# Designs tried in a protein design chat: VH-VL binders against Radical S-adenosyl methionine domain-containing protein 1, mitochondrial (RSAD1). Part 32

Target 1, 237 residues: Radical S-adenosyl methionine domain-containing protein 1, mitochondrial (RSAD1), of Bos taurus (Bovine) (a5d7b1r34to270)
Amino acid sequence: APGSQRAALYVHWPYCEKRCSYCNFNKYIPRGVDEAALRRCLVIEAQTLLRLSGVRRVESVFFGGGTPSLASPHTVAAVLEAVAQAAHLPADSEVTLEANPTSASGSRLAAFGAAGVNRLSIGLQSLDDTELQLLGRTHSARDALQTLAEAQRLFPGRVSVDLMLGLPAQQVGPWLRQLQGLLRCCDDHVSLYQLSLERGTTLFTQVQQGALPAPDPELAAEMYQEGRAVLREAGFR
Below, E stands for the ipSAE of ESMFold2; O stands for the ipSAE of OpenDDE; V2 stands for 0.75 times the mean of E and O plus 0.25 times the DockQ between their complexes.

## First folded at step 22 (VH-VL; framework fv_fezakinumab)

Design bb2 (from aa3 with light chain T98V; at its last look DockQ between E and O 0.85; V2 from the best seeds 0.00; counts 0 for: pae E 2.6 > 2)
Fold by ESMFold2, look of step 22:
Structure bb2 (fold): chain C 237 residues (1-237), chain A 122 residues (1-122), chain B 111 residues (1-111)
Amino acid sequence: as target 1 above (237 residues)
Amino acid sequence: QVQLVQSGAEVKKPGASVKVSCKASGYTFTGYWMHWVRQAPGQGLEWVGWIYPKTGGTYYAQKFEGRVTMTRDTSISTAYMELSRLRSDDTAVYYCARWGYSWGFKNAFDIWGRGTLVTVSS
Amino acid sequence: QAVLTQPPSVSGAPGQRVTISCTGSSSNIGADYNVHWYQQLPGTAPKLLIYGNSNRPSGVPDRFSGSKSGTSASLAITGLQAEDEADYYCQSYDESLVGWVFGGGTQLTVL
């Protein structure tokens, strides 16, 4: 209503590199992406939303959804340009991009920085190559660590990572060693989240058909508790 | 009102290092990338690299990688560029420049310091 | 040696129109990165003249204009004045070099 309405903006990139075996939210796999057309649509949607909502100030922008680091840096730049034209986007606004290691090379990360990104969220999921393959990820643990190192050079203190627990056949000890190894590399935030078997996913079907062991919820609870203890001991939140 | 104030001229011998400062005023220092651009006598502009003051993140032109270090002190809104192992072809005016005026790739170098002459001679 | 190529000099009489070209490649202007222009008066720092290919910042006269097509960009100055005598630089981003690149500069002489 008033001309001083404020908001945080979430920008959803609709495409993934590959369908995740565990996630039902990201249905779109590229069949031949016309990025220029998608860029125009995202710009129009942002401008229309801001106009209709009466938002005059955008405090932060988050690029999430499928695999936002598959977007051209031009698309990220165009959306930020459009937001700044339609509302006040303060120069010190936090602009976050979700990235995965396969689409987030150092040169692309630098270009996203030039486009206006100043914080990264890196989707690691695991530092074990077998677990990554199980999850349908397209990167290795080595790729993930290289991307994390490059991200921290470009965005020191502004790189968050995530690590998944409760995977089939996962054990507490080895998983805690993964976490402890990760903490030696991290400088901002680490998210721990439990695998949820969602109906309609490849992983759910494999577990249901007996091709993979069912995740043990009590083991996952132990992993979470032990993981939180490790994070608190290291000074993370 | 919005301005970048650079440190004074320096004369250095080959093999030495130089550290140039650039103090920002009249705007939010942490909101904009700060770039460094140099200009040798009688020659054009050459990009050296950038620092993002909010994070301290840096990126250097390949030519300068390994010899340049960019830092900042956000408490006094000041950016720094240090160039080591100086040689005679590093003689140039070194400018700091704010990457701003818009967002995305419509950003440009909208505010420049007056430049700092660094002379490298024996 | 400059990534973006500009003529080393151009000249014109007061009141005339002059055009300064800026030729890039498929890794910069040809990859649809924006072109910006800077004016450097004798003995001074560069000043932003045109940004985002064709936009004028506040305070720049409308006799300055920019355009971009393909791998090239152009700065036009109409109604040439003695105070326009300066060096002019184009600038873009290059994705192969992963960095910002300038043209070699054009010295404008007002006759």
Scores: ipSAE 0.454, ipTM 0.748, lowest interface PAE 2.6, mean pLDDT 84
Fold by OpenDDE, look of step 22:
Structure bb2 (fold): chain C 237 residues (1-237), chain A 122 residues (1-122), chain B 111 residues (1-111)
Amino acid sequence: as target 1 above (237 residues)
Amino acid sequence: QVQLVQSGAEVKKPGASVKVSCKASGYTFTGYWMHWVRQAPGQGLEWVGWIYPKTGGTYYAQKFEGRVTMTRDTSISTAYMELSRLRSDDTAVYYCARWGYSWGFKNAFDIWGRGTLVTVSS
Amino acid sequence: QAVLTQPPSVSGAPGQRVTISCTGSSSNIGADYNVHWYQQLPGTAPKLLIYGNSNRPSGVPDRFSGSKSGTSASLAITGLQAEDEADYYCQSYDESLVGWVFGGGTQLTVL
């Protein structure tokens, strides 16, 4: 791609604490990760990318991938510092961190704030503990709500939440109640994601073997439509 | 010129509340974290907390949690710090300070207000 | 009382070199968090003197220098001048407290 004066930077954290049952992405489960080495790599990568692209101004930075919230605030800070050295990073630049509730205590979120994060994307996925277990998540609905509360305190209006729909055995009514519950503590942005069964995943195998019922695409569609209506009614775009 | 203009000195009784203002000029108010730091007479500096003016998000030192409230009015580029249930040991000069000059932990308090003396006495 | 430890006072004659130490712990300076220094002239607000361990903001003369090693940081002032008489504070971030911390301050007297 040709060089541009302005750009959004994506920083990829490749590690997860645990692989989700539905995830088919190439992610690593860390075993004695040398974060210092990874930090150096991320810094070099960011600076190299900026240098080669000729980007002069970075308007946003997004930390995503596996579970970026597993990174130390030092790592996040180091990348931002490096970006600011290689290009103009305005003080009002949007800096987003993807976070899972399990790795996102209030104090930890505050530490990321101290590192320069000013927006959060929370991988909540569900407010039902059974569904969370089904998805291979390690956090509970309670954990999620607690994380959201802290996130809203630190960055009100800058918290995005992901909610999944179309799970095995999931019903429209209960799911809508989840969404409504979520909206009581989230007033910024909610992303609805329909589950896609991917070959090679644990969830796919469980459905294939009959251990779990196949998701109903009609119910999923209904969830999406009703969910969108609820969001619109609540003032979401 | 970048500057922070704070409200005038306050004298309060124990148990009362005080609200100090800090008006920013010369830069984009919403673009920088605003911190509050206090200094008791003849003592050192103590961090109180921060507010992110763009969103109104706040984080307070544990010592002040439940007693301090930081707010802002973006229309007039002004930050506020309210401290309630005042006691004698709250007597201090309270500074607002912009968190800037760099990113990450290289960021520092690069612009300071002149301070607001809050005296708490019976 | 202060999380970061500074000597309460230092003194020097004009033209001399003085050093102000700032000792932290494994949860702040020792955890590789940046150290900043502030100068506070009598009756005035603090002024940023050094940021990011060793960087000088615009307008700060090169007589001022900062360094960091282990759990400690140091501010060095060469060619000491009368106008350097002030209180100096080190500052860092503490991960255990999840907040910013200051040294107790050092009063510099120019003899």
Scores: ipSAE 0.645, ipTM 0.869, lowest interface PAE 0.8, mean pLDDT 94
ESMFold2 (binder alone), look of step 22: mean pLDDT 92; pTM 0.941

Design bb3 (from aa3 with heavy chain W33R; at its last look DockQ between E and O 0.01; V2 from the best seeds 0.00; counts 0 for: pae O 7.7 > 2, placed apart)
Fold by ESMFold2, look of step 22:
Structure bb3 (fold): chain C 237 residues (1-237), chain A 122 residues (1-122), chain B 111 residues (1-111)
Amino acid sequence: as target 1 above (237 residues)
Amino acid sequence: QVQLVQSGAEVKKPGASVKVSCKASGYTFTGYRMHWVRQAPGQGLEWVGWIYPKTGGTYYAQKFEGRVTMTRDTSISTAYMELSRLRSDDTAVYYCARWGYSWGFKNAFDIWGRGTLVTVSS
Amino acid sequence: QAVLTQPPSVSGAPGQRVTISCTGSSSNIGADYNVHWYQQLPGTAPKLLIYGNSNRPSGVPDRFSGSKSGTSASLAITGLQAEDEADYYCQSYDESLTGWVFGGGTQLTVL
């Protein structure tokens, strides 16, 4: 059977900076990252998969997984070089990198751009410092806004973000103000995610033990509906 | 035929602005970052910055921050570099160069315009 | 002054071998960024000669070669010919400056 002529490639980065309070990923949180070894493995894997699949054209590449912006720009460059060697990678292919604010300084974003990245997906989650602390994120709201401003300058029209709703103690009014502020800084896509308490996470334990109030499902539903209305009025889909 | 065609030489007074154009042909303009590199008389090459035509994103060398603006018009495959508040030491040949040939850090300046001489004279 | 250091000039007789050095730092060549080389004939735009440390684009003869080690790179030209008389620039990326950097250039004279 002949292989596909066209494909989209997903590249998984296994490391997170810090285990998130709300997710149940079984990720390696590195102590002394052996980036060169991982880079070699990713390059070999990409070349082998493309050769065996018979894929002749790769139309997009997505760097996802844990926190791909923790990777060296050299690793991103090496994978793209390997893909281009094994198949046709058109110069205008979409190359997306998932990033978070602590690892996405302006100089790092510029270096990822030099490596071939042309679209960002920023794991923002919140623009409120208390909510960020609750979620176990390592950045402040100020850091997030600074990263968004740099991302917008470097990748205008190519920055996607997410915003979490339904957090303990969250209120509709303040949350909608976050969303409205975000829409002024975002130009591609905004994802609204409802918190789901997963067994085995720090957040689940805190709610179970009464250290935090349980999320209110009716309030979360109202946030979603009001958020969707704000997105529709602003022309987002 | 892959080429970059630049606008003609310009003579400017200190304090003025200049806008140099670079028209691409023979390749997909939006697929490659366009860099600008200048060379003062008798001097070496100096990187000014880049624009990515697909997005309009830019990045400038610190020396030029606040005085350089790079733009493009994708409908006519043309990149522009504007340098404002000109000084006599801005006298140079300004090249546009495509960042391409490969991917990642194996990319290089593989196609160059012929250069645009900008002379800043009192 | 220059981020990448090249000798200002080098010379050789026809048929000889010359090398042009390019010395960087831990923020560019020493951080494993690739080195590219450009040839600039008098009155013309630079032309890509070597990319990715040691690769030759189509049309560049194999008497041109590049190498990189540590914080330095070298361009070697064997079988020197009169047409090789030009200025040669090395180029890399510098992560501390977050930008592209060139050597100061080397004028090659064929005797």
Scores: ipSAE 0.511, ipTM 0.785, lowest interface PAE 2.3, mean pLDDT 84
Fold by OpenDDE, look of step 22:
Structure bb3 (fold): chain C 237 residues (1-237), chain A 122 residues (1-122), chain B 111 residues (1-111)
Amino acid sequence: as target 1 above (237 residues)
Amino acid sequence: QVQLVQSGAEVKKPGASVKVSCKASGYTFTGYRMHWVRQAPGQGLEWVGWIYPKTGGTYYAQKFEGRVTMTRDTSISTAYMELSRLRSDDTAVYYCARWGYSWGFKNAFDIWGRGTLVTVSS
Amino acid sequence: QAVLTQPPSVSGAPGQRVTISCTGSSSNIGADYNVHWYQQLPGTAPKLLIYGNSNRPSGVPDRFSGSKSGTSASLAITGLQAEDEADYYCQSYDESLTGWVFGGGTQLTVL
């Protein structure tokens, strides 16, 4: 079958240090990962996919899934090299890596850069420690800001930050202030994500059992609209 | 024609509450944030807060938190601002103003009511 | 006392050019938030004059112009007319206050 000449490649790292309370994606968190084996699998998968699809040019590579920043820079490098062997990977291709604040030291981030990463997507999620705890995140707001600072230093203009909205009991005012706080230190890209309660997650159960209030979709929509307005006012597109 | 029609002047004693209304017409009431801005006699403009009529969500200036309550009745496209524990320095003309942030005027107050004078005197 | 600083008054003769300054800080204008201008005729509600630093709403003549640079903004009025006599307010957003802020207002007198 004829394939696309150009494509964006998604590379999935399936592991996390801890399952987020809202995440239904990763079912298993092994204590020990044979990264060498995983690396081989990722390389083979990427090459096989590219060859079978007939893709000749890879426009972008995105490392996502669980916590790709837990991968060794060597693993990332190996995958990129494999891609470059199977297809044309221009030097100006966008190579994005998702990173959690707790999993990426400055040195590690620098190493990812050396490996070929040229854009970071930081899973900040919140600048409120209580919210972070509610989400099952292991990093603090402080950690997040530190990571962001390092990311911006190493990848100027190439950092995206994810901020969640519509959390249980979350209010518009405090959330807006949180967003504003983020804008004081972020000038690249901010993505707003509405929380979606997924069946089978800890957060879903807590809401169902009445331990947490149900998120209000209208309130979430308000946050999103107002958040977008704030971003526009601040010059974000 | 887009317009905001506000309620009439009020005279209140210190410690009392006042509720000012703002009826919108000529546009989708629920689609825009409604802001309130006040102006003391001979003074400048001061932002009080906003309400999103679609959800009833509010956001107040810190100065007025705990004393101001903004509400709306979507059935009659009317926004309300209630200010409690009135003081003499609350004497001002209170304006409702539409925030045209989504398109057109880029987060500006594009439509204003004519204002409601609230006088607080002992 | 106003977060944005404006001269209390400016004056000009008909046909002249006048400018009204609006000085902010790193937490508002300097943080690249838009500046808007409002005209308030005596005894009336404010009217949007300039939005988004330099844009004119429908019905606003081109002799009104706005600009922004650094932590300051400016409203320029060319071909001054008697009808321009009013108070003018700049407005922006302040991230430290997480709220909308106004200048103290400038009274424009046409001589």
Scores: ipSAE 0.017, ipTM 0.606, lowest interface PAE 7.7, mean pLDDT 91
ESMFold2 (binder alone), look of step 22: mean pLDDT 92; pTM 0.944

Design bb4 (from aa3 with light chain G99A; at its last look DockQ between E and O 0.88; V2 from the best seeds 0.00; counts 0 for: pae E 2.8 > 2)
Fold by OpenDDE, look of step 22:
Formats: structure tokens, sequence, C-alpha cells
Structure bb4 (fold): chain C 237 residues (1-237), chain A 122 residues (1-122), chain B 111 residues (1-111)
């Protein structure tokens, strides 16, 4: 909030490697991106925002948007340095990076750690390869689990995972098995997201044209309720 | 005063394990990455790995992967480095070093322990 | 052996200026990662001397200065003093190795 002494900073990375079939956000597919220029812009934006808001202390930094894990660790580092220059950034501040499994190898995640990242939000979305393909994701379930394993090693207790529900033709049983499988690899935080068909997306068109069945809202509701129960039983809040 | 106090010198046989401790004081232990760097006698500095004390997360140099284990006890602000399957070329002074002074890669090793000599000999 | 290359030794008389070079590659210094310098007195642990290419920590005299250009960095010591006799190490990060890297060290002798 403007004029606040303390604040959480959001840093937006506008690029994705590929547009997801369900995503209607304004994202750019990089075509010869000048990352150095973008880095400069992000630095200026962060410093300008902090200056204008009068923020003296930044308690957390979140790198999100498209696929922030596509940014170089250098870019992430530069932004954090700039933030620390413009405001007090405590050493124990939470620094979160959104990452897709496709762009988040173990070594790359470690590099982000080196840059100052100390929490990961992984866009896993599904542990079913067919569903992942349906969503337009380029990573496999295997890739996702591998990424999770590395993430847990690097930042145990600081890994958040996103899992989608209510996909076309998706069933409660198999989805719950996905969730249970995920919980064997993740004991920190799981976010359940119900698919929303958005006009103008590939997935919307496919459903509209009958190429895919329409998601069943009742099944989605059941998934959510059962999923929440499973999470609670597993000790998740 | 910010300081890192390390455990005493160790003498080990090849194949054995050694666990070196590093107690931090004067700052928030969980707020900074702790690195380990070693220096063989008469040689240069070699990075071993880091631990993030708040979570216990670790990352090791490829050379030491599978042989090194870094842990911490936050209740006593102490980091540990255990190296197993010791060999003669592991003989070195092992330093714990805080990664700080700034953010990102502008961070440097701003605080060092006095080092722990580990000698591996038959 | 070391990823960063330093001369093994340099020498100078009291009051002189000496320079220690640190040569890296496109995956570390050339990739614009910061270079840090450490002073190691005989029988002691390294001490941070320069961080972020050219910044001096508190307590470090302004006789010490750091610079970086291209794939190389340099530590300059002016008004050389007897107590400056030590080993000096440059340090950076290598993105290809995903590792912190050091120079081989330079022994500075004050004549």
Amino acid sequence: as target 1 above (237 residues)
Amino acid sequence: QVQLVQSGAEVKKPGASVKVSCKASGYTFTGYWMHWVRQAPGQGLEWVGWIYPKTGGTYYAQKFEGRVTMTRDTSISTAYMELSRLRSDDTAVYYCARWGYSWGFKNAFDIWGRGTLVTVSS
Amino acid sequence: QAVLTQPPSVSGAPGQRVTISCTGSSSNIGADYNVHWYQQLPGTAPKLLIYGNSNRPSGVPDRFSGSKSGTSASLAITGLQAEDEADYYCQSYDESLTAWVFGGGTQLTVL
C-alpha cells in the first residue's frame, strides 16, 4: 500500500515459453528477448515503485507472471540487489520464484538459490501426461516429480505446488490418486485450482466445438472437497 | 560481535567420516546461507557447498555430491558439515563462511570461521 | 586447476602500487557476475577485502580497490605496507558449473 513502511514486492516476468491452452492472461512468447534490457526495466520499476510508495522495508519479494524461471539467475539477483539498495531488505526476507518444471532443472533451481531465492512455487498442474498435454504444458509428470525432488532438497518446507482439477473428462478417483502421489513428494504447500474455461483460449474452443467434453462442475466440486479432505488428513492447512 | 566458532582439529583414517561444527553468534543464524570452503595445505580455496539454515536446504559442489552432508541445529545456531569416505586428498582446513553483506551475487563471504584442520592419513 | 586465473605471486616495495589480476571466462566474470576479493594473512582465515567488484567492507582501507572489465577483474593496492603481505584470492560465481569459484591465489610479497 502506498505510504506503508512495510511492503511485499511483486516482480512480474511477462514471458512464457508457450501459452497454456487454458490461459487468457496477457503473456508474451519470447522472440529474441533482450533480457539485459528487461533486467534494466525490472530494476527501474522496482526502485521507482519503492521510491514513490515510500516503502522503507520490504518483507518479501515474489517473482511471478508468465514463467519467471525463464529469467536468468542474474536477472533475479539484479532485482534483489536493486530492492536492497532502495529499501531495507532483511536477510531473512522471503523470496519466492514461480517455476515451471520445463524450465526448472535442479542446477537451474540451485542457481536461483544462489541469486537469493529461498522459496519456490511450482506450476505442476497435473501428474497425468495426457492432462498435461491437454493443458498445453510441455513437461511430463516425470519431469514434474523430478523438479519437486530437487526443489525439496534445495528448499525443504519452502515449496508450493499447484494442482489443477475439473479438467475435461477428468474423474475423481484418478485425480485423487494424483493428489496422493503428489503428497508423497510434497509436504509443504499444495494449492488446488479449479479449471476455468475462458473465452478466447484454445481449450475453450475445443470444448465449444465438441472436441473435448465440457468439464463437469459437480465432479470438480467433488474433487475439491475430497482433495481438501485428503490435504487435511495429511496435515495441510 | 558476529563470529563463527568451529570445532577442533580432526585426525581420521581413510574411509572414515568427519563431522565439523560451526557455531554462529552475533546475528540471526537462520537468515543467512552458510557455506563451506576448504583449503588443502599450501593450496587455494575450494567451495564445498551451502546450507540454508532456516529450512535445512542444501546444495553441494558436484565433486562432493554423495559424500558430503550439511546439516544445522537452529536451537544452538550451529551448522555441521560431514564428509564421508575420507581419503588423503581430503586433508584440508575446512571453513564455514557466512554469505552476506548484500543480496544476490553481490553477496560475499563476509564472516569466516577460523577453520578446522582435518587430516586424513593411514 | 582454479576456474579463475591469478598470477601466483606479485611483489612490491613499501609505498608502491601493485595490481593483482583475476581472469575468468564468459560463464563467470564475463557473464557479469560479481567479483569479490579476500585477503588471507599467514596462518589465518580469509578476510573479505572487496565485494561486488569494487566495494570495501568496513575497516578496509581505501588503499585497496577493485575493478572489473570484460572477463577479468583486478585488485589494486596503493601505498603498499608491510602488513599487506598475504595471499589474495578472487572469487565469483560460474553459471555453467553452478558453483562458487575462486582464483588460484596470489602471494604478495612486500620487499
Scores: ipSAE 0.573, ipTM 0.855, lowest interface PAE 0.8, mean pLDDT 93
Fold by ESMFold2, look of step 22:
Order: structure tokens, then sequence, then C-alpha cells
Structure bb4 (fold): chain C 237 residues (1-237), chain A 122 residues (1-122), chain B 111 residues (1-111)
């Protein structure tokens, strides 16, 4: 009886270590997170959703949201255990964890591997330290590259990265050189995404108050087009 | 049936290297982490490290870092452990073990090879 | 030297109950990592006996049971039989060492 109901499961981790100056995905910065309570909630929600949906087979699991690599490996393990009890989770399912360089040390990544993670998505955003500071990131470009190298040793061919474009004062040439440099050390996927200047963020306020120049949408469009061309020339999709 | 078949016993001199093989059958080789565990004569079990056959990713116990290399060949469902600069205290039975049975931290070493004796003597 | 501490030996008569302890620390068992138990008969590879603190894989008799509390775990064997004479190892994960860790092993003698 092959059930026709198959799914990919997305697990949302609601907290970041620090709210980035541009991000509005997660509205809470945790102080004294009761991870045991959150773990229980995530387990119950996953099992309830699977029961109510009639899903019998989960083909992949993605841990996303704020900074899922801040979660204990216990929480990741508990959710995967719960999914496997509520549905068939094939042994070779893709299990992805979003991580940032500050919370993705090699020892933590190895523990996430033990918990069942077999693919990483690392939020680099930039390899320029000034841009990282502008974005409110707590890591340096060097830290990010070190984390990328450690991740690739643990998960060769299974580490994707992202790179942001359209930042205030960003220029096409320097940004393309940054992308080209990144491609020399990437082994899987590179995502390009444009800064969205959202109300309620530090960056929006700084631009609105004139402390930073407004992002130029025509420049961002050029960066995207040129960036996609660079990716295609290098064999990325 | 699920089985791990290891290569035969080895005798080595100090300073040499040894490479032990572990061939999997009866299950999807790429779906499970493979660990290596050793046992010196008359002593307990000691974890050496793991390889994830799907990706080739590895992680080694601190004691062995710099001397151990784990590899695999997915076309023949075989994992390998190579230990270099051998010393007399590396004399042990080396086991491969699958990390499986369940998911998350309910996984355990559920399938073991029979072991490969490596003897290091002058 | 073992990260998890087990008594080096225990003994019991057939039909009796024996208990094997496994003492860890706040970085392994005390950090709520699971404990697994393995039986190693003389001259053979280890075999999974208990996983996830207290669960028996298929084919393991219910006279073997496991428990965990605080920083320690325990394996209990009731109705002791001659075939139970073996070495027993507990195993967990240690987050400080980033390592899979074993106890030193317990030799069970059936009198």
Amino acid sequence: as target 1 above (237 residues)
Amino acid sequence: QVQLVQSGAEVKKPGASVKVSCKASGYTFTGYWMHWVRQAPGQGLEWVGWIYPKTGGTYYAQKFEGRVTMTRDTSISTAYMELSRLRSDDTAVYYCARWGYSWGFKNAFDIWGRGTLVTVSS
Amino acid sequence: QAVLTQPPSVSGAPGQRVTISCTGSSSNIGADYNVHWYQQLPGTAPKLLIYGNSNRPSGVPDRFSGSKSGTSASLAITGLQAEDEADYYCQSYDESLTAWVFGGGTQLTVL
C-alpha cells in the first residue's frame, strides 16, 4: 500500500542569537529560551500535522527560520525521531540545517550530523567585513570562510551558501569579484538574493533617516543579471 | 541479511601504515554513518571516528587526528580506515560499525563487522 | 581513563539478578544524551543490547533492561543464564569531547 501522500517537512526555529539589521523573518531575540518546552512543541506539532494531513512518507526535512544552528542537536534529533514515528522517513532522506558562521563550529556541526543532519545551508550574506557590519552580522569574512571549510569537510558537496546584493553603497564590480572569489571555494549551491528594506529593521531606519544611502534598484537588477551570468559561466545554476 | 565484512588480519612494523576495509551488504550503504571502533587486547572499546558514505564527510576522535584517514567507495559499498605512523600501542582489533536502527540519538551501533586484528611489532 | 565509568566485574548465580552501572558526567549522560548497551561474548564482536536508555532491539529478551537517571545509567539482567557471561559496555555521546564514548567495560561471570 504505497500511500500517495508524500511531503517535504519544513521545521521553523523561531529564534536568532541577534536580530540582523535587515531581517524580519524572526521577531524574537531569545533571553533564557526554554528549549525543552520549544522542543516539546515542535515534536507535538510535527506529529499532529503529519497525522491530520494523512502524510505517510516524508522525503526531506528542512530546519529553517531564525538561526536553527542555535538549537541543541537534541532538538533536531527529537524532531527527526518524532517524524520517523509518525511517518516513513527513509534512511537516505535529505535533512538540511540552516546555519550561521557564529553558531556552526565544527564540533556543533558534527553533533548535528550525529542527530541526522546531512546538508547545510550557510548564511554568509557577504565576504566583505564592512558589509557584514552593516548587516549586523557578528562574524568576519575569515570566520565565514573557516566555517565553510569545516562544513565542507563534514558534508562534502552538501553545503550551500547565500550572498546578498543590493546593499547601500554596494557596487557591481567589487561585488562580482566577491562572488567570483566565493565560487573558487564553493562545492554545491550559491543563492543570490536582494536586500529587502523592511519597516521595523535597523537598516530601514538608517536609510529613512539619511544615515545610509538608499539601495539603488536599477543597480541591484544589474548586479543580479551579472551575478547570474557569472554563476552560469562557472557551471552553477 | 545485513552484514559488514572486514579485511583480514595485518602484521606491521612500527612507523608503517595499515588500511582496513569494511564491505557492507543487505542495506543502503549511503544511508547510514559508518564508525570505526578499536579494542586493544584485554581492553575496552575505543571510538576512532566516522565517515558518512553518501558524502565522504569524516570526523575523527582527537587522539587519532593527523594519523587516521577514512574513505569509502560507494560503487562497491566499502568503507576504509587507514592508520599511519603505527606504534606498538596501536595493536588492536579494529571494528567497523553502522550508526543506525532508528533516527536521531536513538541511533546506536546496531551492526558490527567481525573485526580486523592489526598487530604492530618489531 | 574511560569517560564513562563501569565496575570492572560483576558476578551472579544462574537465576539471579545483576546490575551493571555506568556513571558519566554533565557533558554526556547528564546532558541528557542517550545511553546504549552492548554485549560482547568471548571472541566475538559487540552486539547491540539496549538503545535509547531502555529500548530493546528485536530479539533481545525482556530480562535485559536499561534505565538512566541524572548522570548515571544501569543495565539489569534478571534470570541470569550461563550464556550471559560476557563483557558489557555502555556508550553515549560527549558534547565537550565531541566524541562517541564507551564505558571501560564490565566482565560478567555466571557462577
Scores: ipSAE 0.425, ipTM 0.751, lowest interface PAE 2.8, mean pLDDT 84
ESMFold2 (binder alone), look of step 22: mean pLDDT 92; pTM 0.945

